# VH-VL binders against q9h9l3: the designs that were tried, part 45

Target 1, 176 residues: q9h9l3
Amino acid sequence: PRKMVAIDCEMVGTGPKGHVSSLARCSIVNYNGDVLYDEYILPPCHIVDYRTRWSGIRKQHMVNATPFKIARGQILKILTGKIVVGHAIHNDFKALQYFHPKSLTRDTSHIPPLNRKADCPENATMSLKHLTKKLLNRDIQVGKSGHSSVEDAQATMELYKLVEVEWEEHLARNPP

## First folded at step 19 (VH-VL)

Design Df8
Fold by OpenDDE, fold request of step 20:
Structure Df8 (fold): chain C 176 residues (1-176), chain A 120 residues (1-120), chain B 108 residues (1-108)
Amino acid sequence: as target 1 above (176 residues)
Amino acid sequence: EVQLLESGGGLVQTGGSLRLSCAASGFTFSNYAMTWVRQAPGKGLEWVSGISYSGEYTDYADSVKGRFTISRDNSQNTLYLQMNSLRAEDTAVYYCAKVPYRGSGSFDYWGQGTLVTVSS
Amino acid sequence: EIVLTQSPGTLSLSPGERATLSCRASQSVSDNYLAWYQQKPGQAPRLLIYDASNRATGIPDRFSGSGSGTDFTLTISRLEPEDFAVYYCQQRSSYPLTFGQGTKVEIK
């Protein structure tokens, strides 16, 4: 097994007007797509906006949710020392209040060869849904039930695999 | 070791009320969501209610909604279930159960249960 | 709600035999949020498997879970005398949380 994991997080709105994005679910998969972590997480602050349409999070999910502090510790243990793959991953790390080394971070929303394969501008920021459809011929984030962070993490990993060799070579020559 | 001990069960008439308690020990009670699950005599398991670690979030099965109230006192390491307007179909062994961090919504530790019998 | 139907109702086997228990959901159980419990007479349930295939702490490796979507399976590779009990599946994919009606594994 490779020392690589993919992460996807769902956030809810807290604070005044729900403008603060707080972690409410985190999913981590290994290189093969096996789920290493998938839990609902309870923010320390009152949830104002569940953002259910996008997050898939409902009030009922918070009943059995893991406290943020505990979940964060568990997640960080998994991520430490790993190459972490994500899509627009800065949002996930922000929600986790965590900084992962740039040299060990892979953001599929900022990989020019991946965009090129999808016939998109290399420097454009494409959605995970779009890239997954174009390159994997798979539909994700469908329906009204909200996103599946497991599905998104798996898709992210699969996308990265398409450009892994090329991108890793690039990074080796051009360390961030 | 994790221990959960239910109490408060007994015989009650239809329309009556009972308050169940669950004393927890062997883990940081205030950090874990808790649940009540019941089992009618000779029947299967039925989820009744859940409560978040702080008590802010609660949920109930439709069969008990409006009649039962789940609560907790983290300072006393105790989970409660206030049962009002009891019905014959509420007759069951009531278990309190701990919700783990991993696999939350499953229940990794259970008490031995307390029997509630509702009669006319 | 998601209705879980277990089969068979009763499974009569001898120690050392393989037991295969089925749990079918009325609709897809998202993210494999399916657990298995064991309950012996006069005892509280014990968690065996969570999220379809993860053994709970202290559970022997003769217990294994598999499946996805609407079909899940609990397998006991070689029955031990202490394994004769009632087994329940439970989903956490949607609320309300629901259990199957149980499968009784009895000694032949």
Scores: ipSAE 0.921, ipTM 0.959, lowest interface PAE 0.4, mean pLDDT 96
Fold by ESMFold2, fold request of step 20:
Structure Df8 (fold): chain C 176 residues (1-176), chain A 120 residues (1-120), chain B 108 residues (1-108)
Amino acid sequence: as target 1 above (176 residues)
Amino acid sequence: EVQLLESGGGLVQTGGSLRLSCAASGFTFSNYAMTWVRQAPGKGLEWVSGISYSGEYTDYADSVKGRFTISRDNSQNTLYLQMNSLRAEDTAVYYCAKVPYRGSGSFDYWGQGTLVTVSS
Amino acid sequence: EIVLTQSPGTLSLSPGERATLSCRASQSVSDNYLAWYQQKPGQAPRLLIYDASNRATGIPDRFSGSGSGTDFTLTISRLEPEDFAVYYCQQRSSYPLTFGQGTKVEIK
């Protein structure tokens, strides 16, 4: 009965030499993959490196972008009280300056049954691209034009569904 | 109640200049990106220029790049468009428009428009 | 630059009929970043649909959007007298932002 969403974020480089990851796009989908949120976000500090090869973020996207503080408030309202699914999701929460309860967090980069289905080592940290190709027969993050956070969030939700029953039962017996 | 009110339009000769203003009220102007869109008489819509909420990012359609300058004064809740080297093809109603937080890059509130007529 | 081509140019219908308006893009519109606007004579455009299928606030549910990639559709399930206007699609996938040339929906 608790509602479930998937999230993916794209980050740009801020701070010294662009090494700090700051939120520049966030996408949230529901259980069926319908988009609940998808907006470009302007970080409060100077962008040093758009990281376009991976982020898909270009300077032009910042023209219409929502201020970080406003976007964060909107995103957190969607996430509060829900099971949130992501891939290496700690990076997304760090960029949001947010900590979601562990009991309501699902990270597809750390689910042994999911790796097993992909014929990968159970304790390996597998990329979203690899898992999606192996288990969904889809190519995501194609080319050098950058990732789509909508595409990635949708893929993350579909991957979780493959192990949802087993993993939810595991977590019920082994609370985080 | 969001309100946008353009002014500064009028008749001008080719090569001339005009400065358009858009007075904003009913929302926190400094938190929203803003846009100019124009419509030639009897024609469709053309995006002209956009500016980020703080003014640090701007972009322009190729047809106006180098001749038009978008700017804003957040302390006065006003958006501007400086139009130089005007051409006959710049004749249009000019709308200012607000960018929403959801669907950003779509435009949810528009002013009434101000007519710019460029004649030789 | 993404060119948006709308069809038909004019759609003549009676109140109560279903209207189907098409917008075709010259290149794929990523993430369904396609909006629809309504414009009545002497008025500014009114946002109807953003991101292909999301109704803007206050828009009646007789307006719906669909499509992806290069082909997008605005549907008005039952035309009301107030719906006779020009409709524009607009993409935000690539800069410059561009609009279609419009489809006029008129009473026959």
Scores: ipSAE 0.793, ipTM 0.899, lowest interface PAE 0.7, mean pLDDT 93
Fold by OpenDDE, fold request of step 20:
Structure Df8 (fold): chain C 176 residues (1-176), chain A 120 residues (1-120), chain B 108 residues (1-108)
Amino acid sequence: as target 1 above (176 residues)
Amino acid sequence: EVQLLESGGGLVQTGGSLRLSCAASGFTFSNYAMTWVRQAPGKGLEWVSGISYSGEYTDYADSVKGRFTISRDNSQNTLYLQMNSLRAEDTAVYYCAKVPYRGSGSFDYWGQGTLVTVSS
Amino acid sequence: EIVLTQSPGTLSLSPGERATLSCRASQSVSDNYLAWYQQKPGQAPRLLIYDASNRATGIPDRFSGSGSGTDFTLTISRLEPEDFAVYYCQQRSSYPLTFGQGTKVEIK
């Protein structure tokens, strides 16, 4: 099996006005889409905005949620040494208060060949939902219940697999 | 070894009150969410209530909302369930259960349970 | 709430046989948030499987879980004498958390 994983995180708003994005759920899947990690996470600070429409996070999810510091340790253990694939992944790493080596990071929101395949401008930032529909003919993030980080992580991995060979060759020639 | 020991069960009349306790040991109690689950005699399992590791977040089954209160004292490694306005249908063995970090919302360790009997 | 219906109500088998238990949800259980428990008479439940297919710590390999959406299955590949008990499924996809009514695996 390849040492490649895909990650997707959901964030809630903390701080005085809820402007701080805090990790509230993290999902990690392997190359085949198998779930390696999927847990609700409790931020150390009081949640001001659950951002449910987008995050899918509700107050009841926090009852059994894993403390952030514990979850972070578990997540980092999974990510260490792996090629980590994500969409707009800098947001996930920021929420995790973690920075993965750039050479081991793959961001599907910044892969020109992927956009080209989807008949989008190469330098545009396309949504995961749009790319998934266009390239995988699958609907994600449907309804009003918010995102499914597992579904999003799986979609992210599948999208990357479409351009993996080309992109890995590009990176080999142009190391970040 | 993880151990959970429930106490406080007994016979109570309809409309009465009872306070259950769950003494935890063998793990860092203050780091884990906890849950109460009950089982009527000869029946299945019913989730009753849950509480986050700090106690800030709680939730209840509709059948006990407004009557039961879950709480915890992390300094004493103890989980509580205050039961008010008890009804005959509340008769059950009450289990306290630990919520794991992985598969949170499932329960990886259970106490032996304490029997609550509500008489009409 | 999500109602979980288990079948069959009772499963009569002999040691060494394969047991297949079903848990059907009234609506989709998202993210495979489905657990299985074993309960023997006079004992507290024991966690067997979480998130549909993950064995809990210390659970023998003969226990396996599968399924997604509304249909989940617990399989005991070869029944041991100690496996005769009541089995419950439980979902954590939606609150309130709910259990199935249980399946009794009894010796034939």
Scores: ipSAE 0.920, ipTM 0.959, lowest interface PAE 0.4, mean pLDDT 96
Fold by OpenDDE, look of step 19:
Structure Df8 (fold): chain C 176 residues (1-176), chain A 120 residues (1-120), chain B 108 residues (1-108)
Amino acid sequence: as target 1 above (176 residues)
Amino acid sequence: EVQLLESGGGLVQTGGSLRLSCAASGFTFSNYAMTWVRQAPGKGLEWVSGISYSGEYTDYADSVKGRFTISRDNSQNTLYLQMNSLRAEDTAVYYCAKVPYRGSGSFDYWGQGTLVTVSS
Amino acid sequence: EIVLTQSPGTLSLSPGERATLSCRASQSVSDNYLAWYQQKPGQAPRLLIYDASNRATGIPDRFSGSGSGTDFTLTISRLEPEDFAVYYCQQRSSYPLTFGQGTKVEIK
């Protein structure tokens, strides 16, 4: 079986009015929750909105941040050939300007068995915070300091592990 | 091989100014954030300032804010620290250090330092 | 700012012995953003460990880092003569970046 990793990214606003979501942090963990990658990333364009209350990103984080092009290369090297787990992961890939094969992608925001386990509507899009609380009895994204992408990636992996067997069987029968 | 060579240190009077330089070689200087760290005689390490790879973003310790300015010339592979309004407590060996991509905010290569002595 | 307190201040050991150095933070260091440096007399610091447990390039296996939250440890499994130096921890969890006051590992 292919190795599995979980990814979570934080984005800041660039471009006109800060409407462009640009990668500013990326965290990748392995199946056991060990951190494989966690870096602040500097967008190629001027940051208009740090979105700090959500992203946790501040101006000082950009001082030592890895240039986007370099970070992207490092991240892609880690993801290549892996099953990549994420929550609403299409946003992460978009920010990375990279799209992982669908057959190797697992989005915990769209796994009906996971929602069912959490007593949520199977076709609803639930937040990572909600699912983590319901299924793992753990609080994430607390406080006013913004999100921790490492914490979120770890939670995402743990959630997926709860339904891994069932979901992988489903995907085998119904390949995307 | 990565090399960082500080220069510009020396004796200066309180209230005076000094400009430190750090010549970098052995890596693509323009692709890496850089930092200054100082060490008073017989004391520990103190972070002073940092600058992003392009120079667009800078930060300073509170102890030097408003007095020190970090800058870089990527065409010359050189990092600078302009120090104004120097105080006795600024006396230290000043190190320039490279910030790695992995573990950013840590410092993977250091120069040998240049001594700045501020006297009354 | 996050204050890092290292202990002990001085560690006197013989070559071949195990060294355990502690670094305690005044508040939680998020995401294990803790580094360790070695500084020998008359030399610049050298990065040993970053992000709590990752050895920097070229660092021998006898150096290892562990810990999370507010408590971190640097371990030297078997001291070599060249390992007697001052060791500093440093956090990058919040700005300003801060160092511990250092632990001196000296020969007994």
Scores: ipSAE 0.834, ipTM 0.916, lowest interface PAE 0.5, mean pLDDT 96

Design Df8
Fold by ESMFold2, fold request of step 20:
Structure Df8 (fold): chain C 176 residues (1-176), chain A 120 residues (1-120), chain B 108 residues (1-108)
Amino acid sequence: as target 1 above (176 residues)
Amino acid sequence: EVQLLESGGGLVQTGGSLRLSCAASGFTFSNYAMTWVRQAPGKGLEWVSGISYSGEYTDYADSVKGRFTISRDNSQNTLYLQMNSLRAEDTAVYYCAKVPYRGSGSFDYWGQGTLVTVSS
Amino acid sequence: EIVLTQSPGTLSLSPGERATLSCRASQSVSDNYLAWYQQKPGQAPRLLIYDASNRATGIPDRFSGSGSGTDFTLTISRLEPEDFAVYYCQQRSSYPLTFGQGTKVEIK
């Protein structure tokens, strides 16, 4: 069987008025929630808005951060050939400047059976925080010091496991 | 083999200045963040200052802020620490250290250090 | 700032024995961003463990790290003669980066 990992990224604002989302942290966990990668990343462009209340990124984190090009290479080596689980994962891939095969991509923000388990509209885009509280009875992203990408990646994997059998069978019958 | 060689230590009087250098080899210096850590004789380790791979981001311990300046010259593979207004409590062995890509903010390679002695 | 307090101050043991070193933080160390270093007399520190439990390259498997939050442990499963040194913990979750005061492991 093909290996499965979960990813979560934190972004900062670059470009005009800080509207471009650039990668500043990435965490990857395995199926059991063990951390495979977790590093702060320095974007190649000047940071305009740290977005700290959501990203948890502060200027001090950039002092020891890994250059984007190096981090991207390390991250892609981990992702290649694996089923990658994320929440609104297209944003993570965009920040990585990377395309992952759709057949190997799982997005917990777009899984109707998962929404159904949460008593939510099947085609609604539900937040990771909401799904995690509802289905795992856990609070994540608590406070205003920002999100932990490790915590979020772990929660994303646990959510996927709740629907994994059903959703993998669905995808086998309905290839992307 | 990664090698870090500190130099520029010595005896100075309080209020004096000294510039430390750290010559790097065996790795692509311009791709790595760098750090200074000091150790007073017979005592523990104290983080002094860090600098990002490009030099754009720096930070300092409160005990040295405003007196010390970290810098780097990526074309010369050299890290610097300019120390001004030296005090007796700055007496220590000063290490330069490399920040790894994994576990960044820990320090995987260290120089052997250079002794700075500040006398009254 | 996060203050790291190591215990014991000195650990006197014989080769072959198990060593357990403690590092306690004054506040939670987020995401287990805690490292361990070994320092022998007249030498620079050597990185042993990063992020609480990951062995650095070339570190023997007799060294292991564990813990989370405020309580962290370095374990040396069977002491070798070369393991007698001072050990420091270091956190990277909050600036300024800080080290513990050290635990000396000495031969009995």
Scores: ipSAE 0.794, ipTM 0.901, lowest interface PAE 0.8, mean pLDDT 93
Fold by ESMFold2, look of step 19:
Structure Df8 (fold): chain C 176 residues (1-176), chain A 120 residues (1-120), chain B 108 residues (1-108)
Amino acid sequence: as target 1 above (176 residues)
Amino acid sequence: EVQLLESGGGLVQTGGSLRLSCAASGFTFSNYAMTWVRQAPGKGLEWVSGISYSGEYTDYADSVKGRFTISRDNSQNTLYLQMNSLRAEDTAVYYCAKVPYRGSGSFDYWGQGTLVTVSS
Amino acid sequence: EIVLTQSPGTLSLSPGERATLSCRASQSVSDNYLAWYQQKPGQAPRLLIYDASNRATGIPDRFSGSGSGTDFTLTISRLEPEDFAVYYCQQRSSYPLTFGQGTKVEIK
């Protein structure tokens, strides 16, 4: 009965040479893929590189964007107490300046049974795009117009569902 | 109770200038992006310009670029629209509107509007 | 620029009837970034629905939105006397932000 959500974020470049990743969009979906949160977010630091080819973020999106402090509060309220699924999820938590309990975190980039289903080495770090193509027969992140964090969060939840029963039982027997 | 009160409208000749103000109350103005939307008499709605909560980011409809300037003074809880080189097609009721945190880019509260009439 | 075309132009109905208003986009509206507004004569617009299907705060549940891609619908399940107004759709998928031309819902 513990609730589960999936999260994905898009980041822009801040700091020296635009190399720091700062949160500019966050999407959260429930178990059925329904959107619980999806907003553009304005980082408190000056944006040096929109990274539009990957992020899909343009200057115009920042005009109406929610301040980082406010968005963070709203997002954390949704995440608290839930199992949170993501792909390379440490990057999302870093951008949120947040630590989620390890026991409630699921990272589809590091689930051996999921890699096995994709005919990949169990310890390999596989991209969301490749796993989604291999296991769901879907193309995501197509072209150079940028990622959709809604699309990516939905794909992440569907991937986790493929191994959910096995992996949750494994974690119950092997607490982190 | 969110309140937005536009002022500064009136009659102006083609080529003239006007400055619109929007006084905000009932919310923390400096935390919200703001927008101007206009409506010509008997016509639909047209987005004019938007400004981020800090004022750092602005954008304009092509029809007003280079002629209109959006700005804000967060210490006075006031949004502005400086309109220069006015044309007959700028005749409209001008609304200021608040951008919500959820559904941003939609506009949840609007002022009563102020009429700008540009005569030849 | 995404052009939004609303239909019908005018919808004449009686109180208690169901109203169905359509909004068609010239290009796909990504992530269902479409809103609906109500405007009564001499008044500012009021936000009803954001992101295709989310009811804004304080909006009664007789208002619902649906659709995706290029085709979106606002439904009023049972018209009340206060619901006779002009309705506008608005997209936030592409800049500039654009509105539809409106549908007037009037008493038959």
Scores: ipSAE 0.806, ipTM 0.907, lowest interface PAE 0.7, mean pLDDT 93

